# Designs tried in a protein design chat: VH-VL binders against q22018. Part 1

Every score and structure here is a prediction.

Target 1, 218 residues: q22018
Amino acid sequence: MATDQKRGLLIVFEGLDRSGKSTQAKRLVESINKKSTESGDASSSPSAVLQAFPDRSSSIGKLIDQYLRKEIDMDEHALHLLFSADRFSKNQMIRDNIAKGIDVICDRYCYSGVAYSLAKGLPEQWVRSSDVGLPKPDAVLFFDVSPEVAAQRGGFGEERLETATIQQKVAAVMPTLRDDAYWKTVNADGDLDSVEKNVFRIYENLDREKPFESLEKI
Positions, changes and structure headers below are counted from each chain's first letter, unless a header gives other numbers; antibody chains aren't numbered by Kabat.
F, E and O stand for the ipSAE by ESMFold2-Fast, ESMFold2 and OpenDDE, each averaged over both directions (binder to target, target to binder). V2 = 0.75 x the mean of E and O + 0.25 x the DockQ between their complexes.
[cut] stands for letters that were removed.

## First folded at step 1 (VH-VL; framework fv_narsoplimab)

Design n1
Fold by ESMFold2-Fast, scan of step 1:
Structure n1 (fold): chain C 218 residues (1-218), chain A 123 residues (1-123), chain B 106 residues (1-106)
Amino acid sequence: as target 1 above (218 residues)
Amino acid sequence: QVTLKESGPVLVKPTETLTLTCTVSGFSLSNARMGVSWIRQPPGKALEWLAHIFSNDEKSYRTSLKSRLTISKDTSKNQVVLTMTNMDPVDTATYYCARIDYYDSTGYYFDYWGQGTLVTVSS
Amino acid sequence: QPVLTQPPSLSVSPGQTASITCSGEKLGDKYAYWYQQKPGQSPVLVMYQDSKRPSGIPERFSGSNSGNTATLTISGTQAMDEADYYCQAWDSSTVVFGGGTKLTVL
């Protein structure tokens, strides 16, 4: 059997604020790259890259960032489309990296965008339409944290969208976006190292031989 | 909106016990998403974390000082109290209380700080 | 036992980029936080979770954290940015601060 692994994986980390997903996304990227260099693979090219959404450093992302920091107001339909535009601005980068065998780890993706917009009361069919055609993740790791543990992880209300009401509505919506064929639940109540081991176990069992597809619906 | 205010003695004699009170406003000490920390800074030196307390009464202390430190809270008064025993001139510092923001399972940061209170230890 | 090491001082000219480093074993495996302290004032959070800016902090402030080194970068440095800067991380159940860097804008 040929040992060729021709494409990278697209892996999305989703969850509520304070679920630990951002920490674990960073750790997965570092773990993949460290293991590649330790095995004597190409030292100058990492085998994984991290892409956070929204990309607050881009032109589109700077506008989103100003909204999230409460510096500007914006019509919610316009904001939803800016979130979608931010993701599509990375569409080709994602596909290029996957084609080169580089794993792309996304901290949030279209599922966050849909869930937050639905939590704000925007029309469901319209909200679900603007991200169709984005690359389809090989896996969505949904970080499930108990309310007790999440409450202990503090830091609520600093940004727009961090209120208890919005987070409760998002928590109700997120499960409706689940597709068990490629969504995996990560129990985020554990210590950092235990959660990391579970994340890596999911990662190492993903199938690189499946065709890389685009999202037909969300 | 959110404020923290330190109060306590300005001058402490060597071997005495220091008691400092932090009074908070704009948030509740029952809020499981928030904690309060004590941090000190000797004149011209770096910040040094001492202790924190959370709504569930979970406490942590700096390892090198843990035998001397006690942190407690009174939720009805919106107050966090730090007690430090056997004071020494080397403990002369500005003492701050700060709101702790837990972020993820990996750590936390201090988003609002009190004005600080200078405590001088001398005879 | 982890120690966060910062250069004690850094001087830049107005409009230049200031790069303040914070080094610690496996610091990139943790989140780094940054505080600005002006003379006679309390510390103010200027960067959290490596690279996120609190509301009210100018866009010229940015951050990164990889391997053993976290960096706070101030682009187009202004006289008002002159201050002591402290990095912070956590180790198990305790908080660790760096020794501080005095930024002088000349």
Scores: ipSAE 0.000, ipTM 0.440, lowest interface PAE 13.7, mean pLDDT 83

